# Ledger of designs, part 12: VHH binders against Transcription termination factor MTEF1, chloroplastic (MTERF1)

Target 1, 262 residues: Transcription termination factor MTEF1, chloroplastic (MTERF1), of Arabidopsis thaliana (Mouse-ear cress) (q84x53)
Amino acid sequence: AGETSDTGILFREKLIYLQDLNVDPHKALRVNPSLRSAPISSVVSVETLLSSTGLSRPAVGRILDMFPDLLTSDPESEILPVLRFLSNEISISEQDIPKSISRCPRLLISSVDYQLRPALTFLKTLGFVGRDTITSRNTVLLVSNVERTLIPKIEYLEEGLGFTREEVAKMVVRSPALLTYSVDNNLVPKVEFFIEEMRGDVKELKRFPQYFSFSLERKIKPRHRLLKEHGILMPLSEMLKVSDGQFNHWLLELRLRSAERR
Below, E stands for the ipSAE of ESMFold2; O stands for the ipSAE of OpenDDE; V2 stands for 0.75 times the mean of E and O plus 0.25 times the DockQ between their complexes.

## First folded at step 5 (VHH)

Design n4 (framework vhh_8dlx_2; at its last look DockQ between E and O 0.02; V2 from the best seeds 0.00; counts 0 for: pae E 16.6 > 2, placed apart)
Fold by ESMFold2, look of step 6:
Structure n4 (fold): chain B 262 residues (1-262), chain A 122 residues (1-122)
Amino acid sequence: as target 1 above (262 residues)
Amino acid sequence: EVQLVESGGGVVQPGRSLRLSCAASGFTFDDYAMHWVRQAPGKGLEWIGYISYSGSTFYNPSLKSLVTISRDDSTNTLYLQMNSLRAEDTAIYYCARDWEEGYSEYEWLDVWGKGTLVTVSS
């Protein structure tokens, strides 16, 4: 026999099982060649564990297709520790565990000891504690490397924008998405546009960090251009938080008020 | 303990006006933008509007002529004035604190009240 299986199931039956889960078996074998020799009982045990969290079968399939290395993981030693970490150390409720995993499947391939817990410990030093603790909505921060990813973003906000550590900590705790933005591809270009083209005060970015969540090309630049063309000054929050319809209405009202006063 | 408590709901006839209140405690109220959101029976959440920490208001365009949001930072109270109420305005009305300034981002509203029921019925 050339195939390995606890139940004697042939290799082709393993591929059919993966297809029934909506896992691309050719991609899975390319990414994880050890799948070829893994018994199907090992693969099924991974689905069984993930389903026990309350994930739907389509969600399990999506996760396994995204991370085929999970198909040969030992549930007890490699996956359960992540689930216990989410439940016990972060205190995510049983109802919210599948949401957290669905939002950030990378949690399941992350080491608790070398990645998740160090990230949590670092985030706590910034103030992610108590009311402001990590929730199922922002567990993506836990898969970020502290030294290579989180610290450089904090340092950019301190040195690049001139904020104190305490100011940066308050900003990121209030707006955790700030820690998900690329320094080079998001923060820098948007700060450069704000300072050089909009002639803005950098302290406004401290008060409105959501600025970095808006598209530079699709929203920030077009709205700035319209305001500049009509000689109108508007705070960032009013400029960006409003829908296109409300922005155009507001712009029209301001233009009419200016014309009446002239 | 951070808390928001809505009040002022009840049964009201169509065409009438109603003012809802939201009492805030356990945080520095005037540092936060605040939202009103509603949920009609069997429907999803519908954003009504927000008021910034500086008092600027922004409304759902479909509701802007019917509602007014205000705040009193001295009493830590948020208000929603609704006029010309219709049966379709029957909903549970929630106030919520904006963790990130935004009026359409429900996932970033970090503190919610328990809601107050408004029933518009004749």
Scores: ipSAE 0.000, ipTM 0.127, lowest interface PAE 16.6, mean pLDDT 82
Fold by OpenDDE, look of step 6:
Structure n4 (fold): chain B 262 residues (1-262), chain A 122 residues (1-122)
Amino acid sequence: as target 1 above (262 residues)
Amino acid sequence: EVQLVESGGGVVQPGRSLRLSCAASGFTFDDYAMHWVRQAPGKGLEWIGYISYSGSTFYNPSLKSLVTISRDDSTNTLYLQMNSLRAEDTAIYYCARDWEEGYSEYEWLDVWGKGTLVTVSS
């Protein structure tokens, strides 16, 4: 009767601790059944390690709630390797590690050997080296499936646009966000519009890969329509890098200049 | 830089409505599904819902009647309309970007705002 009482008390304490950390105990126990028998010290050890990176307690709680399996993870063998990878192999500064983790918590549940390092290796082949290395801003690429997510994008740029591997590599290094865009929903529609409606040269996309970072429906199409209506040709960079106000102003100026030349 | 910034939080009385905003920058906003998630004090994350890049919305069934998610792609802004607020709606509200454009709750949310606090109190 005493042992059962003690176990119950300890379990309750664990639940309270989780709640204090803003981790849903019910979800956590459902997702991570091992948590039921795990001592509270396991949870504390994980929290301690994560906090030691500079993460705020709310951030830690959010991460642990998101990935309850971390609650029973071994800090030394499962979490620390990821942190070391970010520090030593990616050369992310100590200050940026918590930012990276907060931005992409999946890093913590990713295998260094089977996911992060292979992704890094692949990215290096694309030119993410030296000054162009992966940073805290692009760590999501490390958790991306190389075969399913990254390669298809590269292939599309090569085959769809007719660019060489080297050209594509330069593009993605200049605009890493390219590797975050859906081929079917983002890249293809934008390319089709550029080629078919804008009658653009694909070479311009190579020179200005940031084209793909702009909204097709809210920026590219509307601005193009305005330019077309006025018979004005404008480079993509000039067309898209300016604010709406600036664009309208420029459009007006261009129109005036055209009128003066006539 | 990719960034999300929530706003519109504050103290509100029960029964009132509140509209939160999430300003996106640094990426092509209209290409991504966007989520709202909240975290009440002492509780875990609760998924509210998301809006796809096409404007389709999906909600937590427990909150569906109380919330509306919308987006303005022209201003790169995500919205959360909350009606008939209760004390239990007190939480930090986060907007987040869906990396894989999936239908999962948290797994592929790769960009988070700092959150905005909503306190429902009489």
Scores: ipSAE 0.022, ipTM 0.487, lowest interface PAE 3.8, mean pLDDT 89
Fold by ESMFold2-Fast, scan of step 5:
Structure n4 (fold): chain B 262 residues (1-262), chain A 122 residues (1-122)
Amino acid sequence: as target 1 above (262 residues)
Amino acid sequence: EVQLVESGGGVVQPGRSLRLSCAASGFTFDDYAMHWVRQAPGKGLEWIGYISYSGSTFYNPSLKSLVTISRDDSTNTLYLQMNSLRAEDTAIYYCARDWEEGYSEYEWLDVWGKGTLVTVSS
């Protein structure tokens, strides 16, 4: 009766509030069941803190829809420490904090003590210091687990390619995206193709670690096939860094020159 | 520095077509796969599709017949062509950069634009 209808009214107010933020209430409730009993003031407090950083209302809604667990987070103990970490330990300016969060919302659900600071410390040992330090552009590296995600990738490059930790660290600093790629789905297939089909010298991979940033099926294999067909060998950087149009034009020019010599 | 700026949104009548643009700056545009994602009132984020740096496209199956994604690497611009707009297409449309994994999960996109609002009036 009265008690049940009051509870229902409060629940409906939460749903309306979420919809006004463009958050899917059904998804939010599935992912975060605690939202059913959480007071609306808790949700409002989270939105207020995020908005106070300079984030637009649509950006706040996007983040909360992406990570509904934030809707029941304690702002002071779970969210504010992340904001302070970004400004004090990464030295991101107050004006750029909203950009950092908008670009990498996962920062807000990551523990400073158990995730962000350990990751920063580990990345510093690899050479992300000085001019190569972590900035608002590469905070995605901070949200990866050191033991379960980052170290296995480093170890694969050491063991799979026969490189030293120092050599792998230089590769990673030069191409930070390496730390975001899957070993099984990205690194292994590209290494196998390079060694087995391209018959490449693995030393070239430490000179051009950006090799792993190119699609195996859409760029590496097709371009290698064309070069092999024409009996051409070239550095990976020259092979991969140009657009499809530029690569095709270059091949046409080479074919024309070889025909003229004959 | 690294920036994505959407444009082309606004109020449109049902049944009409609309093309959205996304201007990229501060990075080598043609080295990255690019995505379109939308957020409708009360519905949350919905992935639309992506285009690889080589031009291959992959779409959300529920939207494939309604949209086309293209890119112009000479002008660092990404496009979303939408046809036969319905009231349910009212949303904020975002472009976003990927690290070339081709994920349909928008949580893995590393750079987002501010978004552009499309309102389909009925």
Scores: ipSAE 0.012, ipTM 0.470, lowest interface PAE 8.1, mean pLDDT 83
ESMFold2 (binder alone), look of step 6: mean pLDDT 82; pTM 0.830

Design q10 (framework vhh_7pa5_2)
Fold by ESMFold2-Fast, scan of step 5:
Structure q10 (fold): chain B 262 residues (1-262), chain A 119 residues (1-119)
Amino acid sequence: as target 1 above (262 residues)
Amino acid sequence: QVQLVESGGGMVQPGGSLRLSCAASGFTFSSYWMSWVRRAPGKGPEWVSTISHSGGSTSYADSVKGRFTISRDNAKNTLYLQMNSLKPEDTALYYCAKDYPFSGDYDYWGQGTQVTVSS
């Protein structure tokens, strides 16, 4: 009746439970000190709720290891509202809830009222409605702060490329990952390379906004170099959408064809 | 939910012709380059032909060049391989492939369609 999680036996039981879930107990205690005094029933309740959605035990363990603050969350007041938001406001089917959570575990630690719903409202103004509505594959957009994260990216594309808000919104709806990329570390270097080295027309970026999803160092620069060396011009999509093997084979065949005298 | 379903294989005599088809679903077919790959009994996969997303660019293995023609119908989400002047060495299971770099990525392969060239 007077036992607490501070008792050695109860604490060890909690550590064993975490290890069984493949949660690192030392990391969890460092990130979430409240875990030391939390009863094991708290962890079990969270695991039970997440498992009830259809998440596998290893998937639950990975989520809890990634966000140890969840281990002391109240399932009813902190987790369940997120699950209901995904089901009722995003209209994600019950069978797709586990996939949504696995793809974006940060949803579970996000406030519905102060983060998720404001982000959804903003995304709807950009055109994420109807056929292009938020689904289990792009819920990551819901965990991004509107004022600090989403708006600055939209503004960079408007001002940096000379596009209207309507044009940028269309790009973002076609390639939602654009809103997840860093302006300074991803967008700026790729725009500068496209304009300065590739001498590209920025209007092509409106037609193929997926350009920003490709590695600058691993794909864009090497493929541009090879095309330039051979005097070849091709649409951005044809350049980037193929595998390295397909691109290299095509380039080799072109070399052989140009060397032939028939 | 990528699905690739090959068809059109069969048994033919040397010098004969076959047309293979690959019905694609579960992805935006018109946005991807597509390939044909074959595997002879007891051998690893051998690349045969590739076509760009628009159909504007095609490439062929030297062993089939001038005999095979790759084409696509983006409206029907279908990839084709027209095989003419077939040789016994063309005997293999033919696969439709949606390629990704193997370093960190896996290719999507269909179940294949058998082509047997024998007299």
Scores: ipSAE 0.000, ipTM 0.071, lowest interface PAE 25.5, mean pLDDT 82

Design q6 (from p9 with S53K R100S Y102L; framework vhh_7pa5_2)
Fold by ESMFold2-Fast, scan of step 5:
Structure q6 (fold): chain B 262 residues (1-262), chain A 121 residues (1-121)
Amino acid sequence: as target 1 above (262 residues)
Amino acid sequence: QVQLVESGGGMVQPGGSLRLSCAASGFTFSSYWMSWVRRAPGKGPEWVSTINKGGGSTSYADSVKGRFTISRDNAKNTLYLQMNSLKPEDTALYYCAKDSPLSGFLEYDYWGQGTQVTVSS
């Protein structure tokens, strides 16, 4: 009877706790309605577990604000298995666990059995083994669904470029970010521009798969157009790896030299 | 032997239209990307448009997008450029170019003789 009459006070304490962590309480309640009835001790347990990994209090707060569903997660059955997976199956060192989580907070809301382990198994078939194994720097690959996200990207590169699965696998091992890019919004426009406007040899994309990491509108198109305007041909790596300042200075020097030559 | 012969140029008023043709011979036309390049008096060559081997993919210079259409007929070994809403700044000698695998816009295997387009008023 006392507990029922005091629910408003307990709820208020919960809001104060969230604000202290810099978690937006209104957003958290909208995203996770279960938070209204969850004991404050459950929320504290989640924060305590995450802090025990070495994450700073502000970092924990940012993660909980980003993923309010964590506020009502059972630490032992939902969060700890992810931490154990990173330590035992990926072999990330204890000191690098906080870095892995900070770089990819979505790991904490991902099922080990239905998402992380299947993704790891698939990535190993592509060549993410030994020297090229998954590390704290590329755990983002583990949160992508194999059937809905990873396989369609590989199939697009096979069909779009005329490459074998083995050739595409080598490309993604060299440039893992390829698997994070949208087919429709990133890969397709960049392949079309390379083949149609640049008249590029697709074999160059096997040699330099980092091509897909550069902005189409801000870097690839402007630099190609400037080079074409001046009748200059160069490898993709030389074209794209230099800073905007260095590229513009180089073009200015070429223009001045051409004017002087007369 | 290898020949590119442009035609269809002429004098038109602003807002007018012209269709350029390029008759190709001496090589397997269907195996090459083809381009249109133009040169205005006192200016360097400017790339206008490119079409892939099969004709399904095209690209255009920003100055002509929405106004020009490139096409090809591989059975007739002919490249076309449909030019609509012509402007005085489109005045130039227009060249048909067979792409080199390694070239920029100035470094084509062969350029034709060109066809003059003059937009006046």
Scores: ipSAE 0.000, ipTM 0.075, lowest interface PAE 25.2, mean pLDDT 82

Design q7 (from p9 with S31T R100E Y102F S103E; framework vhh_7pa5_2)
Fold by ESMFold2-Fast, scan of step 5:
Formats: C-alpha cells, sequence, structure tokens
Structure q7 (fold): chain B 262 residues (1-262), chain A 121 residues (1-121)
C-alpha cells in the first residue's frame, strides 16, 4: 500500500519473501503493480492473518500466488470481514475455516456486502437450507454473481428446457455443480446432444441433473453410440454412473445374454 | 469450459512403473497449482501429490513419498505423475485436479473421468 517507491534492498527483501512462499514474483508484480511500493510489513500482515486461521504455509502461498491482489489488501477491512461472514453467517466452525478457504480461495477477494451475502440470500431461496445448507464443501457457490452468473443459468433451465422455478431449484440443490457450469460451453451442447441425437425426454434431466457433470466427448457420446448400435435403451443414471471398464463388461454380458435368448 | 483429461493408466505387476498424464484446457494452466488424487474401490478419495504453478515446489502423501514424482509442462498444458515401485495398494482410479484441498474432496472437483491403475500379478 502507498504511493512511495521502494529502495533496491527493500524490494529485494519482498522478492525473497515471495519466493520463499512459492509465489511467482513476476506474475504478482504484473497482476498487482501496487506491490512494488507496498511495505513488506503489509505483505507479512496478510500472511500472518491467513496463517492464524490454521492454513499451512504452502496453502497460504498457493492462495497468494493465485490472487496477488491479496498481498496489498488491508487485513482488517478486506480479509477479516470474509472470515467473520463464514464464521457468523454461514456458521462454519473455526477448525473448518482453513478448509473452506483452501477449497475456494476466491472467497478472500469477494465482497461480503456486494457478493457473498447476496449470493447466500439467493441460494437460500433455491433451497440451500437445513440439511442442504451451504457448508465448507460448497462455498464456491457464494463467489458466483447472482445477476450475471446464477440467474442466467436458472433462466436457461427454466426457459430452455421448459422447467418451473421449483423444479430447477430441486435440480440445483440435488446437483449444486450445475450452478458452476457454463451455459454455452457445457449445458447447451449436452442438452442439444440429449434431445437431437439421444432423442431423450428432458424430464429425465430433472431426475438425473448429474448428467451435466459427465464429459460429452469422452463419456456421453461414446456410451450412447454403443447402446444405439446394440438397440439398447436405458436410463441416464445406469448409462453414466459406472466406470468405462464396468460399462464395457455390462455391455458384453448383455450381448451374450441376447445371443442366448435368440 | 474447464477440462482435465487423464491417461497413461494400465495393469502392471508389483514393483513396476507407470507414467500418468493430464491434458488441461479451458483455463490458464500455468497460473494454477495442480494435484493428483486417487480413489480405490470402496474407499474415499486420497490426495497423492501437489505441484506449484511454476513446477519448483512439490509435496507428496506419506504412502507414495520416494516412489512417485509429480511434474508439469506449462508449454504443453500437461501434468505428469511418474509412479515407481508400484504396490497392490496403489490400485485406484487416478484423477488430476485444479488447485484443490483434498481433505473432504468432492467428486465434482474432478474435471476428468480419471485413469485406472491396477497393480496385480
Amino acid sequence: as target 1 above (262 residues)
Amino acid sequence: QVQLVESGGGMVQPGGSLRLSCAASGFTFSTYWMSWVRRAPGKGPEWVSTINSGGGSTSYADSVKGRFTISRDNAKNTLYLQMNSLKPEDTALYYCAKDEPFEGFLEYDYWGQGTQVTVSS
């Protein structure tokens, strides 16, 4: 922080400190130019706060390497409010705070007032309450912008597939990863293949929203083509839940059984 | 779209070696720490190894330390795991993962289908 440039010796001390944390100094300076003029004590104060939560030194370094803007953040006004939000509003235990941050470092650069709390409020309206509440395992949902990211995905499932808001809410609670997938790069191609090539009933996507977690090119398409070749029709969950080895073994058994019945 | 495509698995006898590869796309590979995670039949996910963004720092689970070597080629957007002195207990489906903690790992954190490693006679 500040408008003062460093002396050569102070700057070198910062480079050595960053390298010791396994932070790439070149990337950090490119992404966060204010790092050049920030005193080393400011950088150290950020590491100290993160370490105080229980994060290991390598974990802290990984976070700072990923988000160099944190290196010049004010711990009290920019980082501590996030930690308090996780503890007080999400009720994550102190021992699980490091786990939450490690799973989603982006939490630390997210505004509580403009991002995390609005996202939490929105997710609660979808059904992320009680046994399905936000935990250390799905805090990634909190860092997605409601208007730009979450609502467009919900609207695509409603309008594009003909589902009600209640039906979509049940789908995303059952498969929260749906809210992390790109509409254009993930959802649309998989829906198009399901409708056009598989001749599937979109109602099955409500029953098995995990469909969207499987690779289109490496799993969905190859398995569908094998089933079609053998005249076999089966639910998506039976088709996709098993490993490649298990699927091939199952297909062989069906072929042998079919031959015996002729 | 983030994609991680694992390969190089197979069947090998105890004491043998295999080299796994993970081809990454849909994100700036060179800026992320990467890890290998495995899942044995009937077991939960087990963290195996991690490498930093530049490739200069690595860490390993006690069960594989001294036998496995993690490396990366940022120019090719590829992650590697060299596995030596393989044991029957190394039999598992191996996944590469982007910058994830492995205590309480979630299945949707895997962007690939994994590659099967079987160590048996």
Scores: ipSAE 0.000, ipTM 0.136, lowest interface PAE 17.6, mean pLDDT 82

Design q8 (from p9 with R100E Y102W F105S; framework vhh_7pa5_2)
Fold by ESMFold2-Fast, scan of step 5:
Structure q8 (fold): chain B 262 residues (1-262), chain A 121 residues (1-121)
Amino acid sequence: as target 1 above (262 residues)
Amino acid sequence: QVQLVESGGGMVQPGGSLRLSCAASGFTFSSYWMSWVRRAPGKGPEWVSTINSGGGSTSYADSVKGRFTISRDNAKNTLYLQMNSLKPEDTALYYCAKDEPWSGSLEYDYWGQGTQVTVSS
């Protein structure tokens, strides 16, 4: 009686530490119940390791808020292997490690042995080697499950478009973002528009797979409709590779030239 | 970090006028083409107007040509859209967009929060 509860004080100290990092303590405890009993030294050790990579304190806080399971992770067995994988197997420079993590925080909660390395091995079979190897720009591909996510996208391109695995591999190497897009919500609507409205030859999609990186509603449909309205036919790459301003300026100039010839 | 903040929207009667502004930061404004894009209720985005980096070349959607004027002040990092003879069809959320030339597998146009324009009798 008269003694302060050390357990209560330690828990409150942990909550204050999380709040200082801008981590929502209630969300963190809901997502990671182990945080209730974990010592504050666990959180401090994780923050220290992440900060040592060059990540700012606010950036570390955002990552920990996004993935509260990291707050009770063992730095040496769960986090450091990811950092070593990025530097040793992907060959990401020390300066680019924080950028890679900031662009794809999910790397830190991904198993090297069960997720990252199997994904890298699979991506290498598609042609992500040499000049097209995985870099800090496309590490997001490493956090996708091979069997449940990557293979179904490859199969859609093979079966849905009538392409061989070798042709699909060349497409995804040229446009890696293809592997990040939803089949039902992104790929299918863009293929349907290309075939049905644009009357396109699917072989053009092998030559310009970057087609799938453009917004259907903001870029593809408006630009196609403007070209169709003016009776203009052009390659998909010429249609889409310029900014909205440059495209519209070009279209205006073309219309003026047509009027001058009449 | 690129930031675009639109302002100047409001409610106006048909035939009225509004001037939209877009305050840009986080990039070299004077080096980029800039556009205005709108999203009407129940419709996809519609390109409205574009201005080149120096302000000497402009282009407009046929639906707004002769009524809207795009301009920029590179010293103030601000883009403008003067809207005259407003019609009910001009009712939309208006966005300022930084034009990005395509350079890889992803294309980015930066959009602000938008400013609402409502033209009603």
Scores: ipSAE 0.000, ipTM 0.188, lowest interface PAE 18.0, mean pLDDT 82

Design q9 (framework vhh_7pa5_2)
Fold by ESMFold2-Fast, scan of step 5:
Structure q9 (fold): chain B 262 residues (1-262), chain A 118 residues (1-118)
Amino acid sequence: as target 1 above (262 residues)
Amino acid sequence: QVQLVESGGGMVQPGGSLRLSCAASGFTFSSYWMSWVRRAPGKGPEWVSTINSGGGSTSYADSVKGRFTISRDNAKNTLYLQMNSLKPEDTALYYCAKDEPWEGYDYWGQGTQVTVSS
């Protein structure tokens, strides 16, 4: 929609308006060709709605620059339903709506009926209810496709590691980050290292699902190698929860004490 | 095979600076928007910054605006995050993420740890 005649003057006015919002007009037109014929009132109505949530004009501009398709969105049918969903179904306070959007601008281009509500319903079945409910801090989980993204991760933990759905649900509620990790690039390499190099018991991953939040190359592997070198075994939580400085200082102290005994 | 490899994290005192890098392979890097997302232990993922495919349009979380700068080098298939005026609250594992329409922030790397303490 937005079939307005695009004369030189009207087009120029549109470009100036976008530039005032710090939106790159040429990139926006390339990404959203509908902008060429859309009336400037379309862009203004979207900006007005987003600003009404408490977002600053620069913040609105950044969002529109990131997702130019929003510039020709119908505020009433495409944007307002998302805002109402956040307020009514997730119960995010009005003051936290701008934070939710700023943390996950993709919410605004996500279908309530085909993406956000199905994701929320799925997450609730995993235990994201009550004190563990979705908040402004983890709305990123709502923009993940249930069938293509969320379910395969759950199934990997269930089938690949031999966990029950109930056990996996408890893991992801304790460490919601698990649902954002790539199976091939994050989960699989970390599981393989844990089983093959660390000779770990898979049950420990249920007790400490935060294992998957630590860098394999910069934290897990280096710390395991140092512990193995000194013949030391310890639980994952003890190994990984301390800072790099604390861990290295402890090992240095151990080495110094060993030298003193000689 | 999509692969994202973060580096450049480390330990720094409050007020210090770090530059993170993300080496991307297995997809046409120049065609995709890229994001940085961070995670403190026991907390959910927090979006930090996004950059469009061409590198000219960027956005930031309010908590890092004015302190962090996202950039990319499409010729090298590399994403960067310049972090200045670091605060203890910035302590987290930092991931680069391929920003796919309708897929959310899937295809995260293994992350790089940033620790800000005195």
Scores: ipSAE 0.000, ipTM 0.269, lowest interface PAE 15.6, mean pLDDT 83

